# VHH binders against p49116: the designs that were tried, part 144

Target 1, 238 residues: p49116
Amino acid sequence: EGPLLSDTHVTFKLTMPSPMPEYLNVHYICESASRLLFLSMHWARSIPAFQALGQDCNTSLVRACWNELFTLGLAQCAQVMSLSTILAAIVNHLQNSIQEDKLSGDRIKQVMEHIWKLQEFCNSMAKLDIDGYEYAYLKAIVLFSPDHPGLTSTSQIEKFQEKAQMELQDYVQKTYSEDTYRLARILVRLPALRLMSSNITEELFFTGLIGNVSIDSIIPYILKMETAEYNGQITGAS
Short names: E, the ipSAE of ESMFold2; O, the ipSAE of OpenDDE; V2, 0.75 times the mean of E and O plus 0.25 times the DockQ between their complexes.

## First folded at step 10 (VHH)

Design x40 (framework vhh_ozoralizumab_d1; at its last look DockQ between E and O 0.01; V2 from the best seeds 0.00; counts 0 for: pae E 14.0 > 2, placed apart)
Fold by ESMFold2, look of step 10:
Structure x40 (fold): chain B 238 residues (1-238), chain A 119 residues (1-119)
Amino acid sequence: as target 1 above (238 residues)
Amino acid sequence: EVQLVESGGGLVQPGGSLRLSCAASGFTFEDYGMYWVRQAPGKGLEWVSAISGDSSYTLYPDSVKGRFTISRDNAKNTLYLQMNSLRPEDTAVYYCATEFYDSGPLDYRGQGTLVTVSS
């Protein structure tokens, strides 16, 4: 009945680990990515419509979409993260693994294709100059996606997604009234997120911090954290 | 070479229906979003619908929502626009268009198909 998102859901500030090393290592990359993941999960949990779905639905929904939310976060925070430098460091680490014969050729090809698709996605979002309100509604649209396999309360999820779409439309028409194609350009970029592999995202960004555990397995724990614990994970405070 | 060829336009009475088609070639159709845009006599371009490559997202402005339906058949490389409850204000040349992820704005569109809604 009220708006799906408030102004508090627009703020999305990522703090990078300090100090930044001269050569980006696996630990810096994993800590940076972990901060973004926890910031994204805190953002999702703060939405009243999300809270209304209940714990089991929340867990199922985030398991289905965490990689899409994370990827949108990468695009939104690409400048502050120096994402292009992080991706270059990841490619260099992969080249070292090839030299040491530690990865199969098929896996290396899959990972390199994923990196290129991620770079293309982030570049396209930057060219569109997507603002913070637009990112917030795009994240809500992917969060409330009713068509992921295994979801139950899909009728209510669909209603929330439609609400996010309507509020984005109203915002874009009001703020960019002279650009009749902006909404369509923005929303058509979202299907590329379904091409991103959560398995490969874990290998690229999370190997050093999480070890060999999947993000999927820890989502119930993350969603139950107290706010102070979230803030520690987002800022890297121990 | 990218080609988009619109068809299905014509003269129709108010309240009637038409289905527009757009045959696409020269690119991997299912990888890209598609749009319908229109230009009424003496007016600028107005977008009227968009669809993602896998059909998971469809978009409509208020002026056509509930009356127009966009769809695509990726096996036939064809985009469609079903237009119902047509009004005189829908009279325009209709174009299909695409944006490639690495290209400029709506650079690629066909020659259009004329829809005239008149009593």
Scores: ipSAE 0.000, ipTM 0.276, lowest interface PAE 14.0, mean pLDDT 81
Fold by OpenDDE, look of step 10:
Structure x40 (fold): chain B 238 residues (1-238), chain A 119 residues (1-119)
Amino acid sequence: as target 1 above (238 residues)
Amino acid sequence: EVQLVESGGGLVQPGGSLRLSCAASGFTFEDYGMYWVRQAPGKGLEWVSAISGDSSYTLYPDSVKGRFTISRDNAKNTLYLQMNSLRPEDTAVYYCATEFYDSGPLDYRGQGTLVTVSS
């Protein structure tokens, strides 16, 4: 059996909305996030192993891990996205909400810490200088996680995850032969993804775009959408 | 052991200024967002400022916005709060903390520093 990922899965190019406004408004942030989300999901869709699981199972996988995939995408595309500027804009919007007394102290803390976690994670990945291959394998490991509740074909999912792990190991050993602990250093970053709230991520990046519609509910539509279709769409839902 | 030591409090007249400091130790300071909270006599804890680990963003409630400025020096493991245009209602014990909750105790805070604004 062939490799889980090919060189085609290494490419992960995000195209930002143009032009960039002087002030990053909610619409720009949401559109940028939406494009990343679509790119991430369509990346998953392009994996033969993902397709082999069937529509129901692969949809369930994406539902379970979209936040982690999205976060990895943020890290990978941080420079192209000007993520620091986006986060600053989000914080400014948060400040406005505070001024309007819309948030409790607990909620403010929760949201702020989430933003910091995102930033810290992305910074940590940048410090590690994660390359495109490593990101691809990490995303695959996250995608093919058998430990989410309600999944079918868990044995097959686990096999795919193991395959991703092995391929990552081989790549790291080959590419970074002098750094014997690189693999471990990379893998230990994955737990941080599980600590991030999908609800808060959704609120920060997508609320202005999808309103009361959940990412969970639109995932099936995104997965069925042609790649060319979402380039002209903001919501990603038909 | 995590330690936070606040300083800089004192008696000041309305309209005056103070600068509070918080010396942190026992943890990787730069990895944590930090908060200033205060407790006035007979009142609960109130959040007054927040700053990200890398100082990339700050937040303030309306009660202190424009008057207070939070900052940090990660090389010195120190958090600061510049308080200008102080008001009698700012009288409180001020704490630096790694966490804040509207209810319950702050797990990681210092002994606090008393700020008294009075004519």
Scores: ipSAE 0.404, ipTM 0.765, lowest interface PAE 1.1, mean pLDDT 91
ESMFold2 (binder alone), look of step 10: mean pLDDT 80; pTM 0.809

Design x41 (framework vhh_7n9e_1; at its last look DockQ between E and O 0.71; V2 from the best seeds 0.00; counts 0 for: pae E 3.7 > 2)
Fold by ESMFold2, look of step 10:
Structure x41 (fold): chain B 238 residues (1-238), chain A 119 residues (1-119)
Amino acid sequence: as target 1 above (238 residues)
Amino acid sequence: DVQLVESGGGLVQAGGSLRLSCAASGFTFEDYGMYWGRQAPGKGREWVSGISGDSSYTLYASSVKGRFTISRDNAKNTLYLQMNNLKPEDTALYYCATEFYDSGPLDYWGQGTQVTVSS
């Protein structure tokens, strides 16, 4: 009953840490990535359909898809983040790790290929000029994936995903009426998200988290976080 | 349909140089990162160097950093590896490779070009 997403779910404004250092260090990269993660989790939490599934289901869904939501967020916010500059800094840090013999040859290949898949994904989304409404619906399609093992309410999750797909279709047909194949071009990008490794994303963007705490382990706490605490995490002040 | 063909290998004395080429066809070359690997006799494949689709990111194994330079010419669909100050331990079959993320995590390799460095 009613739309899955409202206009409040289209707004997705990332604020970067200030001041920006002359050379992007691990701390700046990790704080920038953390702000995007918190923004993405707050966005998911704000959806009434998500809230209706209950806390345990919410945690399971976000654990299954946080990397895909994060990657969509990177693509959406690539300009404000100066993502190309962040990736260049990450590659420089990776080269240092290689010189220190911290990575096996197979791991180097996996990390390198992941960086290039991420770059290619973000470039493809930019070429398609994906707008904020389209990103919001793509995130909803990813969030309400019924495929995750161990989910409860799988039938309801599937219905929410179908509703997100229908609302995306309606939006694209209304807004891009002269581009008959736009929806198909957008949807074929989604499988690439499943190929992104959450483990490697943690290594690339979340190095410097205190105590080596995995993103999996902090998701329940982020989802319970009050709005005032959330704002403190993304601004460091309020 | 996808083809990767390496060339430029040969026998060289230690301290010498070679330039390897990899001619690519059957896909949109500029959309994909490429890498060089090598395989010495009786050993598994070893990653050597990688380059992003637009050449903005390069990465090197510690054993070759400062001696090898990876590059690409997207207009010619060609990947290169300039190898300087070659050492006997660089002796291997060198191959170029890529992964198509649209088709899943499947790597494609060329047949390779032999580099032999004599002491």
Scores: ipSAE 0.306, ipTM 0.720, lowest interface PAE 3.7, mean pLDDT 85
Fold by OpenDDE, look of step 10:
Structure x41 (fold): chain B 238 residues (1-238), chain A 119 residues (1-119)
Amino acid sequence: as target 1 above (238 residues)
Amino acid sequence: DVQLVESGGGLVQAGGSLRLSCAASGFTFEDYGMYWGRQAPGKGREWVSGISGDSSYTLYASSVKGRFTISRDNAKNTLYLQMNNLKPEDTALYYCATEFYDSGPLDYWGQGTQVTVSS
């Protein structure tokens, strides 16, 4: 009967690999992305409502929305990550791939569009000056999306999503009372997340570390990962 | 309606330069990435270069890297392709294009401008 999210869910602190190299290689990008992915998934795990859905449903939800969560995370952590620099590096790597004739023109365009959509989304979120609470609620809204195929407990998921939406509404009304349309402006950005290919995201950010293993396949393992183990990765051998 | 109109093509000697322009209308130009492609006689369309909406990212085909420069003026809704050190192999009909990802994977092309490079 309590709120879906608490203040503890607002904190979303990403720790980047250190030191940042002069040249952002594939490994650095992948490591950074992996940290964000882990942070995002473990954030989800920290939500009591999420926990209540059970492991199978949780896994299914994350599998369905990991790209959206990841993208929101990129937007939220854009400054800390130096996302522009990372994207530039990714583009440079893409250029190298082009030079090696590894990609078709159509694929190049597809990948470019994805990068640009990602950039635009993050820029749009920055322009809106989304705060930590709003990000938390937005992430909850995308997490508890009942419209993905193959989900169980759809009614409960919907209920949680509604609760997230209502809490966001209350927060925005309270915090930004002078901006009557802020909620609408924020929510209207969510559909853009569905336009982004998880496959391309995976290719751009995770190929160096994941290899031939899909994010989809490792999600259950990430969700089962102990927080201490995750924290160890943050403080340790990167 | 989306409209792309290319110009600036012509006949040039090998080693010469041309600057192509593409006038865009019917959409918010700055919100979309733009591309140059070309089609040589008897060949399919070939991707040449791409630029993001804010010009922060540019990419080039291997065959034109170091010789061509893509740019845009969003205030003028115009895409450019500066082509230097042209080669006979660059002879083609050059198209500008955009992909509207918001409405799905749709590729829009102009009518093209002919570039002919003589030996």
Scores: ipSAE 0.077, ipTM 0.583, lowest interface PAE 1.7, mean pLDDT 89
ESMFold2 (binder alone), look of step 10: mean pLDDT 82; pTM 0.825

Design x42 (framework vhh_7n9e_1; at its last look DockQ between E and O 0.86; V2 from the best seeds 0.00; counts 0 for: pae E 4.1 > 2)
Fold by ESMFold2, look of step 10:
Structure x42 (fold): chain B 238 residues (1-238), chain A 119 residues (1-119)
Amino acid sequence: as target 1 above (238 residues)
Amino acid sequence: DVQLVESGGGLVQAGGSLRLSCAASGFTFEDYGMYWGRQAPGKGREWVSSISGDSSYTLYASSVKGRFTISRDNAKNTLYLQMNNLKPEDTALYYCATEFYDSGPLDYWGQGTQVTVSS
């Protein structure tokens, strides 16, 4: 009964499209977000416990939590991807949509609320200075959530989640031994992820690339795709 | 106890300018986005402009883009709306608001300040 995660699962290196254009258009934003999404999905695929659950269960888990994993990825990679600049560009594109009367007032409030929730989440994670090991365990806790509707193998998923929580606890106690409340402060941030709307995330980050196809519907294909194959398909087709 | 108190309204001629203020208390102001709305006589409430907690992001209704500027001073817990090139159509009760999206069920808004633009 080995550890749920090893050092190889801590590596999470996002490569941004290069060079960064002076104008952050929808294409750059969508490509950046797509790279993060695929990195997150392939991270999940690399976990032996995930592999052991079988393909149907794998697909169901990722469909249930992809937005939460993506949001954790945004927080983890905020500096390297210049997330604040990307969000500013997204808001500028929203302003154009408003000028063209493409959004209702109620939708504008919903979208801005989502942006504020996302900003607050990322700021709170930065203030805590969450490290790569902590992010890996948080992602595992989110991934192995037994309480999503429609899951099979719920007992085994719960055991994997408990193992992820236990390993996070051990890591924090060892690495941050003088900070008694660090684990509690970290875990309190997780419920906010369930408040994030996947359809709004798609609208903010993925509209220009996916062509109105939901992320939920393409998850099985992403999980089968090699990282190199993804890069080739995005440049030639998506 | 959350309070939002608007001020700075008044009577102004078309083409003129006004600066509205909204004094906020009872919450950690810089942690929340803010917005301005308005309600003309006999009409429903209309969203006017929004600003994020750190002022990094602003959005404007199409009717005011280029004429109005939203800003905030987090040290003074104050939200502002600079209104330039005012038109009679801008006549309304202006209110500031915020939403506590993880802590509360409803938007909070002030009592409003009246802006009347004459021709």
Scores: ipSAE 0.246, ipTM 0.687, lowest interface PAE 4.1, mean pLDDT 84
Fold by OpenDDE, look of step 10:
Structure x42 (fold): chain B 238 residues (1-238), chain A 119 residues (1-119)
Amino acid sequence: as target 1 above (238 residues)
Amino acid sequence: DVQLVESGGGLVQAGGSLRLSCAASGFTFEDYGMYWGRQAPGKGREWVSSISGDSSYTLYASSVKGRFTISRDNAKNTLYLQMNNLKPEDTALYYCATEFYDSGPLDYWGQGTQVTVSS
């Protein structure tokens, strides 16, 4: 059997909305986030092993891990996205909501904590200087997680995850041979993704665009979207 | 052991200013967001202001926005709250706190420092 990932899966190029406004409004944030989400899901779709699982299983996997994939994408694309600026804008919007007395004290705390966790995670990944290959494998490991409830073909999913892990290990050993514990340092970051609320992520990044529609509900449509259509939307050349 | 020690409280006239300090120890201060809360007599705990670990982001309660400024010095493991244009309704026991979200939601706070604003 061939490798789980190829060089084509390493490329993860996010195109931001243009032009960037002086004030990052909710629409810009949501559009940026949506592009990342679509890119992440279509990246998953481009993996032959993912395709082999079938549409139902594929959808279930993405529904289970979209927040983790999205978060890894944020970390990976932090510079291109100007994530710090986006987060600052989100915080400003949160401040406005506070001023309007729209949030309870507990909710404010939860949202703030989530933002801090997200920032910390992205900062930690930046400090580790994770490269494109490592990100690809990490995303694959997250994608092919067999421990989510309600999944079918868990044995096959597990095999794919193991393959991703092995390929990552081989890559790290080859590329960073002098750093004996790099693999461990990288993998130990994955649990942090599970601590992040998908609901809060959705609220912070997507509410302005999708309204009351959940990411969960649109995932099947995103996965069925033609790549050409998606590319057209990203480049504005629909 | 995690320790938070507040200081800087006192009696001040309305319109006056105070600067509160919170000395933190027992954890990596810079890795955690910090916040100030207060508790007025007969009332519950109220959130006042928060600051991220790297000071990139700050948030304020509506009642103190524009009057209070939260800041921190990570080299000194110290959190600050500059309180300007104080009002009698600001009278409360002020405490600093942190939430250790990496190990689950656990809040730690100090004994607090009393702020009394006279009319």
Scores: ipSAE 0.162, ipTM 0.645, lowest interface PAE 1.6, mean pLDDT 89
ESMFold2 (binder alone), look of step 10: mean pLDDT 82; pTM 0.832

Design x43 (framework vhh_ozoralizumab_d1; at its last look DockQ between E and O 0.56; V2 from the best seeds 0.00; counts 0 for: pae E 11.2 > 2)
Fold by OpenDDE, look of step 10:
Structure x43 (fold): chain B 238 residues (1-238), chain A 119 residues (1-119)
Amino acid sequence: as target 1 above (238 residues)
Amino acid sequence: EVQLVESGGGLVQPGGSLRLSCAASGFRFEDYGMYWVRQAPGKGLEWVSSISGDSSYTLYPDSVKGRFTISRDNAKNTLYLQMNSLRPEDTAVYYCATEFYSRGPLDYRGQGTLVTVSS
C-alpha cells in the first residue's frame, strides 16, 4: 500500500463566483458553499484508499462527515471566501427574518450559537496557522472515522484513519520538530467539529439553492459527478 | 456513455488459474476506482475486489484474499483479475464495475464473463 495521501491531495483550491457582489445575497453565499462542498467531496473521491472502499462505504462516510469536511474547508478557505463577510451577511439575513417574526427565539439562539462556533473554530485554526498538509490529513482523519453509526467495513476505515494519523504525526514531527505539542494542539480541535449541527449548516449555506432537498440526499450524485462536469460548471459560472 | 466489457471467463479445474479482463470506455478510467463483483447461480452479487485509480490500494474479501489479484492498466483502460487456486465455489458470472453496492443493483457494469470451476 502507498501513502494515504500524496502531494496532490494537499492542493485545495476553491474558486469563488465572480464578480463578488457589493451585497452578498443568498445566491452568492449558496453558490460559494456549493462549490466548497463539491470540492470537498471530490477531494475525498480523489483519495486512493477512499476509492477502494466502494460506494456503499464512501457514501456512508461522506454522509456522516460532510459537515465536518465542509467546516474544515471553510477554515482552510476562509481568506479566499471572505468568510467573515459571508457570516456577517448571513447574520444580516437572519436579522431580517427575525424582524419578520419567522423564527422562534430558541431557534435564533441556536443559529447564532452555531455561527459563533463556526467563526471560533475557523479563528482557532487560523491562530494555529494550519498548513495545507495538516488540513489534508485532518480531513482524512475526519473522513475515515469509524465511529459513525451504520458504517460497514469499520475495521478497514479505522486502518485508514490510523494511517492518516501516522502520516500527520510524521509530517508534523518533520516540519515542526521544535514544536513538540503541535500535533496534540491540532488534533484537539477536531472535537469542536462534532458539536456543530449539520442541519443548521445546511440551512445557513444551502437552503437558498437546494430548497427542501437535503445535502444527505444529493451526496451520491455529487460523488458520481464527473470532474470535467464540475470544472465546467466552475468555469462557466464565472 | 460508460461501457464495460468483461472477457477471459471459461471452464477450469479446481486449483486452476484464470485471468479476467475488462475493457472500459466512456469515462476517465484513471480517475476512478474499479471493482470486480460476481454472481453465483441463485445467489446475490458478491464483492470480489477493489482497486484505486492509481493502483496504490487494493482490497479483497477473505473469501478470495491470497488467491485473487486485481490490477489495471490505465494506458489501455483495462482492468484485470488474476484468479489462482480456483475453487468450485468461485463459479459465477464476474462483472467489472465502476460502482458496487453491498445491497442492490449495480448501476455500471458489463455483461459479465462466466467462470466455471469444475472437475
Scores: ipSAE 0.586, ipTM 0.834, lowest interface PAE 0.8, mean pLDDT 91
Fold by ESMFold2, look of step 10:
Structure x43 (fold): chain B 238 residues (1-238), chain A 119 residues (1-119)
Amino acid sequence: as target 1 above (238 residues)
Amino acid sequence: EVQLVESGGGLVQPGGSLRLSCAASGFRFEDYGMYWVRQAPGKGLEWVSSISGDSSYTLYPDSVKGRFTISRDNAKNTLYLQMNSLRPEDTAVYYCATEFYSRGPLDYRGQGTLVTVSS
């Protein structure tokens, strides 16, 4: 009752570790990615509709969509993160792994294809000049997806997704009234997010995690954190 | 340290009313959703109601919809449950809870308040 998102949900400011090292390394990339992940989870937690669904439902939703939220975050923050430089450093590391015969050719092909698709997605979002309001609604649409397997309360989740879609439509129509097809062009980009591999995202951005911990396993703990603890993780001031 | 303290339970006749309170401290109350759950004798926990941090969303299962009203006063850090038209099957220990458990293995559910509905 009331709008799904407010102006406070549009703010999405990523702070990078400082200083940037002379040579990008696994630890810098992992810290940068961890900050984005925590920022994305904090954003989801701040949505009143999400808060009302309950802890079990929240955990299930985020487990189903964290990679989509993260990928949208990468696209939104690509310039601040110097994402093209990070991806170039990862590609160089993979080329060195080929020279040292540390990874199978099949795995490297799979990872390189994923990097190309990620770059294509981020480029397409930049070409569309997606603004902060549009990103916030797109994130809400992927967050409240009722068609992920294993979800409960799917009727209520569907209502929230429909509300996000309606609010995005209203925003685009009023703000970009001269561009009849803008909404359609934006929404067509969403299915590509479902094709992104959470396993490969973990390998690209989270290899510095202790003990090969998967993002799925830490989501319940991240969602239980107080706001002050989130802010410490987002800024690295922990 | 996070604390949740329930109060307002008691013995009431069928058809009667009670208002439960939950005093919260140790965290920024307005940032988080809150929940009421209950546990009848010999039963597991049952979700009763939820409210968003800004009160813009409230949710109820069909078993209590129309009879129970959740609310909060963020200035007083207090969560409420107004229970009307009480039935014997509403007899339970009622707990408030917050949406997070980020501070170790502790259950941030309070000790609870007993509601007994009998004539």
Scores: ipSAE 0.005, ipTM 0.387, lowest interface PAE 11.2, mean pLDDT 82
ESMFold2 (binder alone), look of step 10: mean pLDDT 83; pTM 0.847

Design y10 (framework vhh_brivekimig_d4; at its last look DockQ between E and O 0.72; V2 from the best seeds 0.00; counts 0 for: pae E 12.3 > 2)
Fold by OpenDDE, look of step 10:
Structure y10 (fold): chain B 238 residues (1-238), chain A 119 residues (1-119)
Amino acid sequence: as target 1 above (238 residues)
Amino acid sequence: EVQLVESGGGVVQPGGSLRLSCAASGFTFSKYGMYWVRQAPGKGPEWVSSISGSGSETLYADSVKGRFTISRDNSKNTLYLQMNSLRPEDTALYYCARYTPGYSFRDYSSQGTLVTVSS
């Protein structure tokens, strides 16, 4: 009956690997991406409504939308990540693969288009100057999407999504009252997330790190990881 | 310096069992999740199993579920993988790794331990 999100869910601070290398190598890119992924997953886990769905259901949700959450995270953290530089580095690495004829022409096109879509999306979000609250609500809307196949408790998921939408609406109305169409402009960006291939995202950001391991396969473990354990691993303080 | 040393590999017949060990040093072992990966000839690394720092949570690849058991002894800084009902397709070099976001198992693992399942 209470709000879906609290102020604690607005905070989304990504800690980048340190030190930054002279050139962005595959390891740095993958590490940065991994940290973002974990942050995104644990953000989802921190939502009481998410927990209320049960382990099986909430795991299924994350499996279904991790790419969208990750992409929103990229947009939100684009500046701190130097995303444009990361993407440029990825392209450079890809060029090496092209020169070695490791990829088909069609695959190259797909990958390049994906990179373009990512950049375009992030740029569009930056142009809109999306704030932390709006990102939190957008992530919630994406997370509690009932339209993924194989989900249970779809009615409840839908209700949570509606709550997220209403809270976003209230926030935008309150914070940006002079901008009558801001809500619509923000929401209309969400379909672009569905254009993003999870497979290509995984290949670009994670393959260099985990090899043949799929993000899908490790999601349950990520969600079960203790927060203290996760924080310790990220900061290297343990 | 983080160090992981695998042992316990060998040659076994199909249906046989092996127990792999991973000795860890250079970090607070109990605070980190650990995992096993394997690399078969001509293939890329494959995730096998993970275990949380406390050992309370475990996860397995579908290919090894019901056959492999991951465990750890934090007092000994050791990770284990009990492998039962071994199959030829389990033949691989097995590595242990600290579950740290952004780091490859190759960063900290030794040369791995070879498991060969053959008639």
Scores: ipSAE 0.036, ipTM 0.477, lowest interface PAE 3.1, mean pLDDT 88
Fold by ESMFold2, look of step 10:
Structure y10 (fold): chain B 238 residues (1-238), chain A 119 residues (1-119)
Amino acid sequence: as target 1 above (238 residues)
Amino acid sequence: EVQLVESGGGVVQPGGSLRLSCAASGFTFSKYGMYWVRQAPGKGPEWVSSISGSGSETLYADSVKGRFTISRDNSKNTLYLQMNSLRPEDTALYYCARYTPGYSFRDYSSQGTLVTVSS
């Protein structure tokens, strides 16, 4: 009953750390990525259907899909983040690691392939001119994936995913009525998200976190944070 | 200016206990999650435990779960780490941090408090 998402779930405004440093560094990249991660988790937590699944299911669901949500966020916010510049800085750091013999050739190949896949994904989304409504529904489809191991409410999760798919279909049909295949072109992008390695995403964007904290380990904490605490952390001390 | 000052470290035998404190100033303490990080000699920093601003939610690294307890007293602006059943591998410099997703570094000038577990 009622729509799965409201207009408040379409707004997805990322605020970058300021001022931008003269040279991009691991601290700026990690702060930028952390802001996107928290924005994505706040977005998921704000959905009534997500809230209805209960705390344990919420944690399991987000642990399973955080990298896909994060990657969709990267694509959506690529311009405001200057993602191409960030990825170029990462590639430069990787080349320095090769020269200093700090990484194996196999690992470097894996990381470079991941960067290429990420760039291709973001470029394909930009070429399709995916709008904010479409991103919100795509994130919901990814979030409510019933086929992750260990889930307890898979029937209800499946119903929410089907509802997200229906709402995307209705939106695209109404808004892009002259583009018969737009929905199909959008949905075929989703399998690429499952190929993204959460391990490599952590190495690319979250290396600056103190204590080498895995994203899996902090997800329960982020989901349980009080709204005032979360908002204060996103907007900084001012 | 944000300041975090750790205390309560010392030398203790294996199986012993210590209670660390972190005195906070320069921000609204109750609005921020906090965490403990430790750095053993020759190793990188390791996350130990986190607590929400209200104190209602806590998380622990697998290496300390069941032995360490994080807590806070928002009326005293103080974070605590109760460390029980200490092991030699818990030997490290312990420091507290304000949990902010916009920071990838410590935002205080203190050097932490040293815990040494040895026979």
Scores: ipSAE 0.000, ipTM 0.215, lowest interface PAE 12.3, mean pLDDT 80
ESMFold2 (binder alone), look of step 10: mean pLDDT 87; pTM 0.882

